# Designs tried in a protein design chat: miniprotein binders against ABC transporter G family member 3 (ABCG3). Part 2

Target 1, 243 residues: ABC transporter G family member 3 (ABCG3), of Arabidopsis thaliana (Mouse-ear cress) (q9zuu9r114to356)
Amino acid sequence: IAWKDLTVTMKGKRKYSDKVVKSSNGYAFPGTMTVIMGPAKSGKSTLLRALAGRLPPSAKMYGEVFVNGSKSHMPYGSYGFVERETQLIGSLTVREFLYYSALLQLPGFLFQKRSVVEDAIQAMSLSDYANKLIGGHCYMKGLRSGERRRVSIARELVMRPHILFIDEPLYHLDSVSALLMMVTLKKLASMGCTLVFTIYQSSTEVFGLFDRICLLSNGNTLFFGETLACLQHFSNAGFPCPI

## First folded at step 2 (miniprotein)

Design C6 (from C4 with I21L I46F E53L)
Amino acid sequence: SEKVTIEVRVEGDPEKLREALERVLEKAEKYGAEVTVEVRGDTVRFRITGPDLEALRKAVEEILEELERAGLKVEVRIEDK
ESMFold2 (binder alone), alone request of step 2: mean pLDDT 71; pTM 0.647

Design D0
Amino acid sequence: SPEELIKRFEELVREIQKAIEEYKRGDLETALKELKEVADRLEKLLEEIGKYSPEEVRKLLERVQELAKEIERALEELKRGDPEEALRKLEEIAKRLQELVEEIRKLE
ESMFold2 (binder alone), alone request of step 2: mean pLDDT 72; pTM 0.667

Design D1 (from D0 with E22L E34L E77L K89L)
Amino acid sequence: SPEELIKRFEELVREIQKAIELYKRGDLETALKLLKEVADRLEKLLEEIGKYSPEEVRKLLERVQELAKEIERALELLKRGDPEEALRLLEEIAKRLQELVEEIRKLE
ESMFold2 (binder alone), alone request of step 2: mean pLDDT 77; pTM 0.718

Design D2 (from D0 with A19L I20A A74L L75A)
Amino acid sequence: SPEELIKRFEELVREIQKLAEEYKRGDLETALKELKEVADRLEKLLEEIGKYSPEEVRKLLERVQELAKEIERLAEELKRGDPEEALRKLEEIAKRLQELVEEIRKLE
ESMFold2 (binder alone), alone request of step 2: mean pLDDT 66; pTM 0.560

Design D3 (from D0 with V13A V38L V64F A68L A94L)
Amino acid sequence: SPEELIKRFEELAREIQKAIEEYKRGDLETALKELKELADRLEKLLEEIGKYSPEEVRKLLERFQELLKEIERALEELKRGDPEEALRKLEEILKRLQELVEEIRKLE
ESMFold2 (binder alone), alone request of step 2: mean pLDDT 70; pTM 0.620

Design M3 (from M1 with A9L T16A V19L)
Fold by ESMFold2-Fast, scan of step 3:
Structure M3 (fold): chain B 243 residues (1-243), chain A 87 residues (1-87)
Amino acid sequence: as target 1 above (243 residues)
Amino acid sequence: SPEDLQRLLEKIRELAQELERALELAKQGDPETALRMILDLERKLFQLEDEIGKYSPEEAKRLQDEVLKLRRELLEIRKQIEDLLRE
């Protein structure tokens, strides 16, 4: 996926629209992790949604998005998008929830859907949780935030997308759970998936796992490129990397 | 065999009737019992799906279509019951 001169405007308090993302340029490659980083209101979620074709009706997009050499018209099921907060069905087990997602979204036969569900469970390191209840009205217990986040991502993996967009995969996670999540995503990318996701900030260890970084501040791109190049860019300018 | 496929189809019909009973109970003011019935029905349906999965796609086409229909109905009814429990 690549994008050129991408600008996104949202309706502001005045009649004039506010530019939330300003002339962004970038790309993400198969098998790699590209992260969009920045503080709150930097435009990172808006950029992610623009790339995935999921902007709200109030938004206008200018510029170009290309997927596999075509302007952003991906076939159904070729990409997945994981929201920052996902609604799960608490009274289902992890396996049951993923299987329902497969039944509703995939063509093909029941044995194939079972296989895809088991693959998603393995890919997201959910084997130990597969038969546990997600957590519902009657139980008040279930998966912790980290495991719930993995289930949300696994749901999209059932479609076997070539590109996976994730809005804040580390949201509500402690540092240990966040590192474990990133290691899991790095393994997923190594299996050929193109990962593009947003992060508010990261530890040094987590930062080292990224292949490419898009640094946003107030809608502006401060840097786009490889992780090591980011460190060299700010060092050569006489400033530390803002990450 | 044709007899086995008919037996599986009959089981699907039985589960569909259980689903209808659960919806009626929820509408009559017992969504908690209805939710328990749904959970039990889901477990039975997973077992049935494993059995159907042993057949070739050509042999099991109708069974697979009926199971998918039942799954869609079950998911929709479950959401309605969970909404009633929140109220």
Scores: ipSAE 0.000, ipTM 0.242, lowest interface PAE 13.7, mean pLDDT 75
ESMFold2 (binder alone), alone request of step 2: mean pLDDT 85; pTM 0.821

Design M4 (from M3 with L25E A26L P31L)
Fold by ESMFold2-Fast, scan of step 3:
Structure M4 (fold): chain B 243 residues (1-243), chain A 87 residues (1-87)
Amino acid sequence: as target 1 above (243 residues)
Amino acid sequence: SPEDLQRLLEKIRELAQELERALEELKQGDLETALRMILDLERKLFQLEDEIGKYSPEEAKRLQDEVLKLRRELLEIRKQIEDLLRE
C-alpha cells in the first residue's frame, strides 16, 4: 500500500472545512509493521481511516491511495479494520464468537470455517482462552482487556486479510500487556500480514519493534521512513527522534 | 407426491415463522439469541433446499420461489447483525 499527497478535510465548528491530515506521503510493505504515531488530535486515526477507505461521508479526501497496483480501493475481504473500541458478546466463549463471525462472513463448508477460526486463535495467542467466556457487562469474571483486544483482532483475521488496519491496538492496556501484544503483532506481520496501526506514544522497547513509522503532529508529517532511518535522521541533526 | 410437496411447503412456512421470532429478538436487543436463531435457520433451510432439489423443476417451482423469498429476508437480517458486530 502506498499513498501520495493525501489530505483529509473535516467539517469544523465554523462553516469552513478544517484540514485534519495535510499532504501525507507514505507506504507499507507486505509482511511489515508500519505505525502512525502522534499525540491526541494529530490526525492519526483519520489517516488510518483514509487508507482503509473508511472515512465518514462528511469527510473529503484529496490525493491518491494505491494497493496491489489498484488505485483508490481494495477488493472486498482483502483487508481488515479493527476499531479502537469493539463490541464483543460476553455470553459467548472466544471460539464461539469467532466461529459465529466466520459463519456470518465466509462462504464454504463448516470444516473450512472451523480451520480458519483455529488459525486465528493460534495467531493471536488465544489457545489458553479459547473455551473461556469473553465476559463483560453483568459478568464479574471474563477476559482481561489484553485478551479482549486480541479477540477483536482475531475476528478480523478470520477473513484472512492481506492488510490489517488497527486503531490503537494498545488502548487501555498495561505496559506488560502492551509489550506482549506488540510481540504477537510482530510475529503476525512476519507470517505475511501487512500491519498498519496507530499509537499515541510508545516505550523504547515497543518502538524498536516497528519497521516503519509515520510521525504526525497537528496533521503534519514530521517524519516518514524506517525506524533506523528516523533515529539516524534526528541523531545527525543533533536532536533525539521524537517518540 | 403432492402430499410430500405440501409437507415441504409447511416446513418453509415454519421457517418463516422462526425468522419472524428472530427479528423480534433482534429488535429487543438480544443479539445473542437472534444470532443463534439465524444460524439454526440457515442450517434448516440448507437441509430443506437439499430435499426440494430431489424434485423436478416443474414440480418444485412454487417451493423454490418461497425458499428464495426466505433467503432474501435472511440475508437482510444477516446484514443488520453484521453491522452490529462491526460496531
Scores: ipSAE 0.000, ipTM 0.127, lowest interface PAE 18.2, mean pLDDT 73
ESMFold2 (binder alone), alone request of step 2: mean pLDDT 84; pTM 0.812

Design M5 (from M3 with L45F V67I)
Amino acid sequence: SPEDLQRLLEKIRELAQELERALELAKQGDPETALRMILDLERKFFQLEDEIGKYSPEEAKRLQDEILKLRRELLEIRKQIEDLLRE
ESMFold2 (binder alone), alone request of step 2: mean pLDDT 84; pTM 0.798

Design M6 (from M3 with A16L A60V)
Amino acid sequence: SPEDLQRLLEKIRELLQELERALELAKQGDPETALRMILDLERKLFQLEDEIGKYSPEEVKRLQDEVLKLRRELLEIRKQIEDLLRE
ESMFold2 (binder alone), alone request of step 2: mean pLDDT 83; pTM 0.799

Design M7 (from M3 with L25E A26Y L35I L84F)
Amino acid sequence: SPEDLQRLLEKIRELAQELERALEEYKQGDPETAIRMILDLERKLFQLEDEIGKYSPEEAKRLQDEVLKLRRELLEIRKQIEDFLRE
ESMFold2 (binder alone), alone request of step 2: mean pLDDT 83; pTM 0.800

Design S10
Amino acid sequence: SPEDLQRLIEKIRELVQELERALELAKQGDPETALRMIEDLMRKLEQLVDEIGKYSPEEAKRLLDEVEKLARELQEIIKQIEDLLRE
ESMFold2 (binder alone), alone request of step 2: mean pLDDT 76; pTM 0.666

Design S12
Amino acid sequence: SPEDLQRLLEKIRELAQELERALEELKQGDLETALRMIEDLARKFEQLLDEIGKYSPEEAKRLLDEVEKLARELQEILKQIEDLLRE
ESMFold2 (binder alone), alone request of step 2: mean pLDDT 77; pTM 0.696

Design S15
Amino acid sequence: SPEDIQRVLEKIRELAQELERALELAKQGDPETALRMIEDLARKLEQLLDELGKYSPEEAKRLIDEVEKLARELQEILKQIEDLRE
ESMFold2 (binder alone), alone request of step 2: mean pLDDT 80; pTM 0.739

Design S16
Amino acid sequence: SPEDLQRLLEKIRELAQELERALEEYKQGDPETAIRMIEDLARKLEQLLDEIGKYSPEEAKRLLDEVEKLARELQEILKQIEDFLRE
ESMFold2 (binder alone), alone request of step 2: mean pLDDT 76; pTM 0.662

Design S5
Amino acid sequence: SPEDLQRLLEKIRELAQELERALEELKQGDPETALRMIEDLARKLEQLLDEIGKYSPEEAKRLLDEVEKLARELQEILKQIEDLLRE
ESMFold2 (binder alone), alone request of step 2: mean pLDDT 81; pTM 0.756

Design S7
Amino acid sequence: SPEDLQRLLEKIRELAQELERALELAKQGDLETALRMIEDLARKLEQLLDEIGKYSPEEAKRLLDEVEKLARELQEILKQIEDLLRE
ESMFold2 (binder alone), alone request of step 2: mean pLDDT 79; pTM 0.723

Design S8
Amino acid sequence: SPEDLQRLLEKIRELAQELERALEKAKQGDYETALRMIEDLARKLEQLLDEIGKYSPEEAKRLLDEVEKLARELQEILKQIEDLLRE
ESMFold2 (binder alone), alone request of step 2: mean pLDDT 79; pTM 0.722

## First folded at step 3 (miniprotein)

Design N0 (from M1 with M37K L39E F46Q L68E L75Q)
Fold by ESMFold2-Fast, scan of step 3:
Structure N0 (fold): chain B 243 residues (1-243), chain A 87 residues (1-87)
Amino acid sequence: as target 1 above (243 residues)
Amino acid sequence: SPEDLQRLAEKIRELTQEVERALELAKQGDPETALRKIEDLERKLQQLEDEIGKYSPEEAKRLQDEVEKLRRELQEIRKQIEDLLRE
């Protein structure tokens, strides 16, 4: 996927529309992790939604998005999108939840759906949790936040998307769970999935796992390119790298 | 001073013991907590390496060698814990 001069506007005060994303240029390659990073209200989620074709009706988009060389309207099933917060069914086990998701979303026979579910469980490192209840709060204790986030991503993986967009995969995760999530996602990317996701901030260890970064501040792109080049860019400019 | 070098040597010994303890914790069924401990130990080791670096190479060669050994050990143990979490 690539994009050129991508601008997104929302209704603002008279005279000037609020430009939430300003003339963004970038690309993400198959099998790699591309991260959109920046502080709250930098335009991260808006850029991610623009790339995925999920902008609200109140938004206007200018510029071009290309998928596999075509100006894209992406067909259903070609990508997955994981919201920052996902509703799960606490009374079901992980395997049951994924199986029902496959039943509702995929054509084909029951035995094929079971195979897809097992693949998703393995891909997200959920094998040890597959028979545990997802749970909720108090008396329906089950999975912790890290495992719940993995289940949310696994749900999208049963559709076998070529591109996976994730809004804040590390949201509400502690540092250890965040690192484990990133290791899992890096392995997923290496298996052929194109990953594009947003992050507020990252540790140095997590930052080193990214292939490319789009750094946003107030809708403006401060940097786009390879992760190592980002450090050199800010060093050469005489500014600290904002990680 | 000799007293400062002895103090640093003792801190290296304590970190080595904590690293071994973290691996055992992971094998006993808590690899997530063990990984958190490894992250804390990596930070402490960097602080020690910085402090040892203030001494001349001849004065602190044995401590620098021990720190390098411990860093390699931490890298291997981190990989083992991450492998356990992927199973």
Scores: ipSAE 0.000, ipTM 0.074, lowest interface PAE 25.7, mean pLDDT 71

Design a1 (from N0 with R7E K11I E14F E18A R21W K37M D40I K44M Q47R E51Y)
Fold by ESMFold2-Fast, scan of step 3:
Structure a1 (fold): chain B 243 residues (1-243), chain A 87 residues (1-87)
Amino acid sequence: as target 1 above (243 residues)
Amino acid sequence: SPEDLQELAEIIRFLTQAVEWALELAKQGDPETALRMIEILERMLQRLEDYIGKYSPEEAKRLQDEVEKLRRELQEIRKQIEDLLRE
């Protein structure tokens, strides 16, 4: 995926259109993790939504987005998008939730849908939680924030997307859950998925896992380029990676 | 090898860019995260210096010069970020 001179305007309080993203340029490749980073109100989520074709009707987008050299008109099922906060069905188990999602979204036979669900469970490190209720009811405690976040991503993986957009995958996660999430996403990327996600703050443990960073401030791209990915090739030589 | 030296040069360029990202992040309202980034970059630079030291001076002169320039940049930018934190 690549974008050129991407500008997004949103309706302002006085009928003015405010430029939320200003002439953004960037790209993301299969098998890599590209992070959109910046302070509050930098336009991170708006840029992410623009790339995924999920801007609200009040927004206007200028510039170009290309997927495999073609101007983007991505079918709903060709990519995954995970919101910052996702609604789950607490009365279902993890496996049931993913299976019903597959039944509603995928064509094909039941056997194929079961296989896809099991793959998603494995990919998101959910095997130990597969038969547990998602929960979140007043009377029933279920999965913790970290597990719920992984279930949300697993739901999108059922569609086997080539590109996965995630809005703040570490939102409301403790440090251990955040590290597990990042390791899980790195494994997912290594299997050929193109990951693009937003992050407000970066801990020392996760900084080294990014392949590319797009740094935004007040809608402006301050930088787009490679991160610590180039250091991975030194792991076999005994050169330490500061992950 | 020449290929290893090329890769080390690319790492130095990345670190130089990352130092600049940290400064801009600090100026745009997150100096605490920026300082944490600088601390990571300082550790990375130290390890990189140790690794480059395995090469002969003739082979690594340009890389050593670039590393020294980057170390000076890190020290200057760390001070700027610390000044922003006092405000």
Scores: ipSAE 0.000, ipTM 0.150, lowest interface PAE 13.0, mean pLDDT 69

Design a2 (from N0 with R7Y K11L E14W E18V R21E K37V D40F K44A Q47R E51L)
Fold by ESMFold2-Fast, scan of step 3:
Structure a2 (fold): chain B 243 residues (1-243), chain A 87 residues (1-87)
Amino acid sequence: as target 1 above (243 residues)
Amino acid sequence: SPEDLQYLAELIRWLTQVVEEALELAKQGDPETALRVIEFLERALQRLEDLIGKYSPEEAKRLQDEVEKLRRELQEIRKQIEDLLRE
């Protein structure tokens, strides 16, 4: 996926249009993790949604987005999108939730749906949790936040997307859960998936796992390129990397 | 295929179990979540009926009977959960 001169405008609280993303240029390749980083209101979620074709009707997009992963509109979809906050059904086990999601969303034969569910469980390191209740209410202990986040991502994986957009995969995760999540995502990318996701900020250790970074501030791109080049760019300018 | 029919039967058994768990969840004091689960099951059941409709009446007779039984159970349990919400 690549984008050129991508600008997104949205109606403000008034009649006038505000530029939320200003002339963004970038790309993401199969087998890599590209991260969009920036503080709240930097435009990172808006850029992610623009790339995924999920902008609200009130938004206008200028520029171009090119998708080279698949030219066919496959029944399983070309790409998936994981929201920052996902509603899960606490009364279901992980496996049941994913099977029901596959039943509702996928065409084709049921034995094939079971296979893609098992693949998603393995890809997100959920095998030990597959038969546990999701929970999440005061009457049900259930899964911890890290496992719940993995289930949210696994739900999109049952559609077998070639490109996966994730809005803040580390949202509300502790440092250990965040690191484990990043390791899982890096393994998923290495298996051929193109991953594009947003992050508010990261530790130096986690930062080193990214392949490419798009750093945003107030809709402007401060940097786009490889992770090591980003560190050199700010070092050469006499500033620390803003992570 | 016979394997597809087997998986459909297994899925119906899971849905029946989830209906029972939703009622228990409502009785334990979370009827709002239980109602959302029931609404999800109603959508899943409609999808299941569409899938079963691809098979011949002879092949699908047992599954259609099980789906109809589950539909009746869903209607009864939905009423019980809604009654709890009123309280």
Scores: ipSAE 0.000, ipTM 0.194, lowest interface PAE 15.6, mean pLDDT 71

Design a3 (from N0 with R7E K11M E14Y E18L R21F K37I D40L K44Y Q47R)
Fold by ESMFold2-Fast, scan of step 3:
Structure a3 (fold): chain B 243 residues (1-243), chain A 87 residues (1-87)
Amino acid sequence: as target 1 above (243 residues)
Amino acid sequence: SPEDLQELAEMIRYLTQLVEFALELAKQGDPETALRIIELLERYLQRLEDEIGKYSPEEAKRLQDEVEKLRRELQEIRKQIEDLLRE
């Protein structure tokens, strides 16, 4: 996926439309992790949704998005998208939840998609949790935040998307769970998935796992490129690295 | 508690999967990133060993054996990745 001069406007309190994302340019490739980083209200979630074709009706998008060399008119749900907060069904086991997701999303009489579910479990390193109840209801203990987040991502993997957009994959994770999540996402990318996700800030350890970074502030792109080039860019300019 | 010990065992298996992934990543042509992952997992394994050390030797014997096995596997895989970097 690539995008060129992508601008997103939303109807604001002003009489004029507000530009939330301003002339963004970038790309992401299979097998890689591309991160959109920036403070609150920088436009990172809006850019992510624009790329995924999930902007609200009040938004207008200008510029171009290309997938496999063609302009994209992505219908809702054509790519995998993981919300910052995902509702899970606590009364189901991980495997059952993923199986029902497969049943609901796959067409026709494809009642048993066991291989797709097992592939998603394996991809997110959930084998030890597959038969556990998700929990988190009726005062029932269940999966911890890191495991719940991996289940949310696995749900989208059931559809075998070639591009997966994740809004804040580290949201509500402690520092150790966040590191393990990033390694797990690197594993997922290595399987051929194109990962694009948003993050508020990153530790030095986590930053090194990113292939590309798009750094946003107030809708403006401060940098886009390879992770090592980002480090060089800010060093040469005399500014701190955005780790 | 028995529940806490089970969680630690599950964490050891999760780390083992990630260590194995690092080796595969190195063999696929990214030994630099693989080495960074190994270094991250080494630090986490140390923290995990500290947590297991809070339990009596009798309670944690099995987990200590599994951690020692993982540490040996991690050292072996680190050497393989470093060999790939030298090539």
Scores: ipSAE 0.085, ipTM 0.557, lowest interface PAE 5.9, mean pLDDT 75

Design a4 (from N0 with K11F E18W R21D K37L D40Y K44I Q47R E51M)
Fold by ESMFold2-Fast, scan of step 3:
Structure a4 (fold): chain B 243 residues (1-243), chain A 87 residues (1-87)
Amino acid sequence: as target 1 above (243 residues)
Amino acid sequence: SPEDLQRLAEFIRELTQWVEDALELAKQGDPETALRLIEYLERILQRLEDMIGKYSPEEAKRLQDEVEKLRRELQEIRKQIEDLLRE
């Protein structure tokens, strides 16, 4: 996937629309993790949604998005999108939740759906949690935030998307859970998935694990390229790399 | 905490499996991607060593032994993948 001169405007309560993303250019390749990073209101979530074709009705998009060499309006279900805050069903086990998701969303035979669910459980490192209740409410104890986040991603993996957009995969994760998430996402990418996700702010340790980065501030792209090149770019200019 | 040490041990076991998966990927015809995955796992292992180093030597000994075992396995598999690329 690639985009050129991508501008997104949002209708506010004002007389005219504000530009939330300003002339963004970038690309993401199969087998790689591309991270859109920036502070609150930098436009990162809006850019992610624009690429995924999930902008709200109040938004207008200008510029071009290309998938596999052609201008694309990707069909629903040809890619996955994971929201920052996920609605899960606490009364179901992880396996049950994923299986019902597969029953509702996938064509094909029952045994194929079980196989896809087991693959998603393995891919997201959920084997030890597969038979546990999702829970998370005061009335029933269940999975921790890290496990819940992996379940939400596993739900999208059931459809075997070629492109996966994730809004804040590390949101509210402790350092160990964040590290596990990064390794899991890297393995998904290495299996041919194109991963694009947003991060508000990361530690120096986590930053070094990204393949490519798009740094946004107030809708403007400060940098786009390989993560190591980003560090070198700001070092050469005599400024610290924004985190 | 003891719970964190247990989680780290589980994580190390998962990394061991992914190192083996990378070798299988290389044998199935994609050694370039497998090598990139191994390089990523090497960076992860370094972060793990740093985290484990914050615990007392007594608490961390078993984890350090597991990390050392994983590092050796990682080096051995990296060599096998590089041999596939060479030839």
Scores: ipSAE 0.022, ipTM 0.497, lowest interface PAE 7.6, mean pLDDT 72

Design a5 (from N0 with R7M K11A E14F E18S R21Y K37A D40W K44A Q47L)
Fold by ESMFold2-Fast, scan of step 3:
Structure a5 (fold): chain B 243 residues (1-243), chain A 87 residues (1-87)
Amino acid sequence: as target 1 above (243 residues)
Amino acid sequence: SPEDLQMLAEAIRFLTQSVEYALELAKQGDPETALRAIEWLERALQLLEDEIGKYSPEEAKRLQDEVEKLRRELQEIRKQIEDLLRE
């Protein structure tokens, strides 16, 4: 996936539109993790949604998004998108939840659907949790935030997308859970998936694990490129990386 | 916590498998990508070691032993990939 001069406007006051993302350029490859990083209101979630074709009707997008050299609009099921906050069913086990997701979304025989569910469980390092209740309601103490986040991603993997967009996979995770998440996402990328996800600045401790970064501030791209090049860029300018 | 130690063990298992795949990638004719993968694994292992170091030696002995083993494997495989790059 690649994008060129991508600008997104949201309806503003007085019938003028505010530019939320300003002339963004970038790309992401299979086998890699491309991270859109920035503080709240930097435009990172808007850019992610623009790339995934999930902007609200009130938004206008200018510029170009290329997928395999083609149009900017991806057909349903060719990619996955994981929201920052995901609705899970606490009364189901992880395997049951993923299996019902497969039953609702995929054509084909039961054996094929069970196979894709087991693949998703393995891909997200959920084998030890597959038979546990998701929980999270009433007095049911089910999965922790990190496990719940991996279940949310596994749900999208059932569709076997080539590109996976994730809105803040490290949101509200402790240091250990965040590190396991990064390791798990790198494993997923190595399996051929193109990963594009957003990260808030508080995740700096895992910064060196990102392959490429798009650093945003107030809709403007401060940097796009390899993570190590980003560190060198700001060092040469006399500043540490602002994250 | 015991669950945190379990999660750290899971991360070590993945890193160990990834080392084997990086070597295979280098032998199949992409040593540059393989070297970048090894560099990523080295950075991830350092962060993992830092987290394990927050636990007492008694609690984390097995994980510390696995980290040390993995660090030696990464160093050996990096040499092999660098040798391929020289050719």
Scores: ipSAE 0.076, ipTM 0.542, lowest interface PAE 5.5, mean pLDDT 72

Design a6 (from N0 with K11V E14L E18F R21Y K37E D40M K44R Q47I E51R)
Fold by ESMFold2-Fast, scan of step 3:
Structure a6 (fold): chain B 243 residues (1-243), chain A 87 residues (1-87)
Amino acid sequence: as target 1 above (243 residues)
Amino acid sequence: SPEDLQRLAEVIRLLTQFVEYALELAKQGDPETALREIEMLERRLQILEDRIGKYSPEEAKRLQDEVEKLRRELQEIRKQIEDLLRE
């Protein structure tokens, strides 16, 4: 996937449009992790949604998004998108939730869908949690935030997308859970999935796992390229690299 | 809470779709797996009924009606699947 001169405007409270993303250029290679990083209101989520074709009706997009060098509509199931906050069903177990998601979204027989669910459970390191209730409702504690985030990602993996967009995979996670999440995502990318996700800020350990970074500030791209090149760019310019 | 009632309504809607998928699976030649799925859905519906029953009738009238409709649908589809198993 690549994008050129991508600009996104959002309608404000008044009869005007604000440029939320300004002339963004970038690309993500198959099987790699590309991260959109920046502070709150930098345009990270808007850029991610624009790339995934999930902008609200109030938004207007200018510029181009290409898949395999073509302006083509993505076939069903080729793109997955994970929201920053995903609604889960606490009365279901992890396996049941994923299985029913597969029943709703995939063609084919139930035995085929069971296989896809088991693959998603394994890919997201959820085997020990598969038979536990998701919970989070009255009288039931259920899964912790780290497990819940992995379940929400596993839900999208059931459709076996080639490109997966994730809005803040580390949202509400402690440092240990965040590291486990990043290691899990790196393994998923190594298996052939192209990952594009947003992140507010990262530790040096987590930063080192990224293949490419798009650094945003107030809608403007401060840098796009390989992670190592980002460190070199700011060093040569006489500025510290944003952490 | 209103949020809890909304979540319960979402679960009921999902269960309704899954009941229809189980019937289609049985028609396509796997009634044994379909029956197991119906049995699991029946257990989940009972848990939902118990939870909804803790709300006042005025708060949960629509959910109670949806649950009753789903229970009838489950009973009808279970009989269809059991008939397929006997064929």
Scores: ipSAE 0.000, ipTM 0.127, lowest interface PAE 18.8, mean pLDDT 71

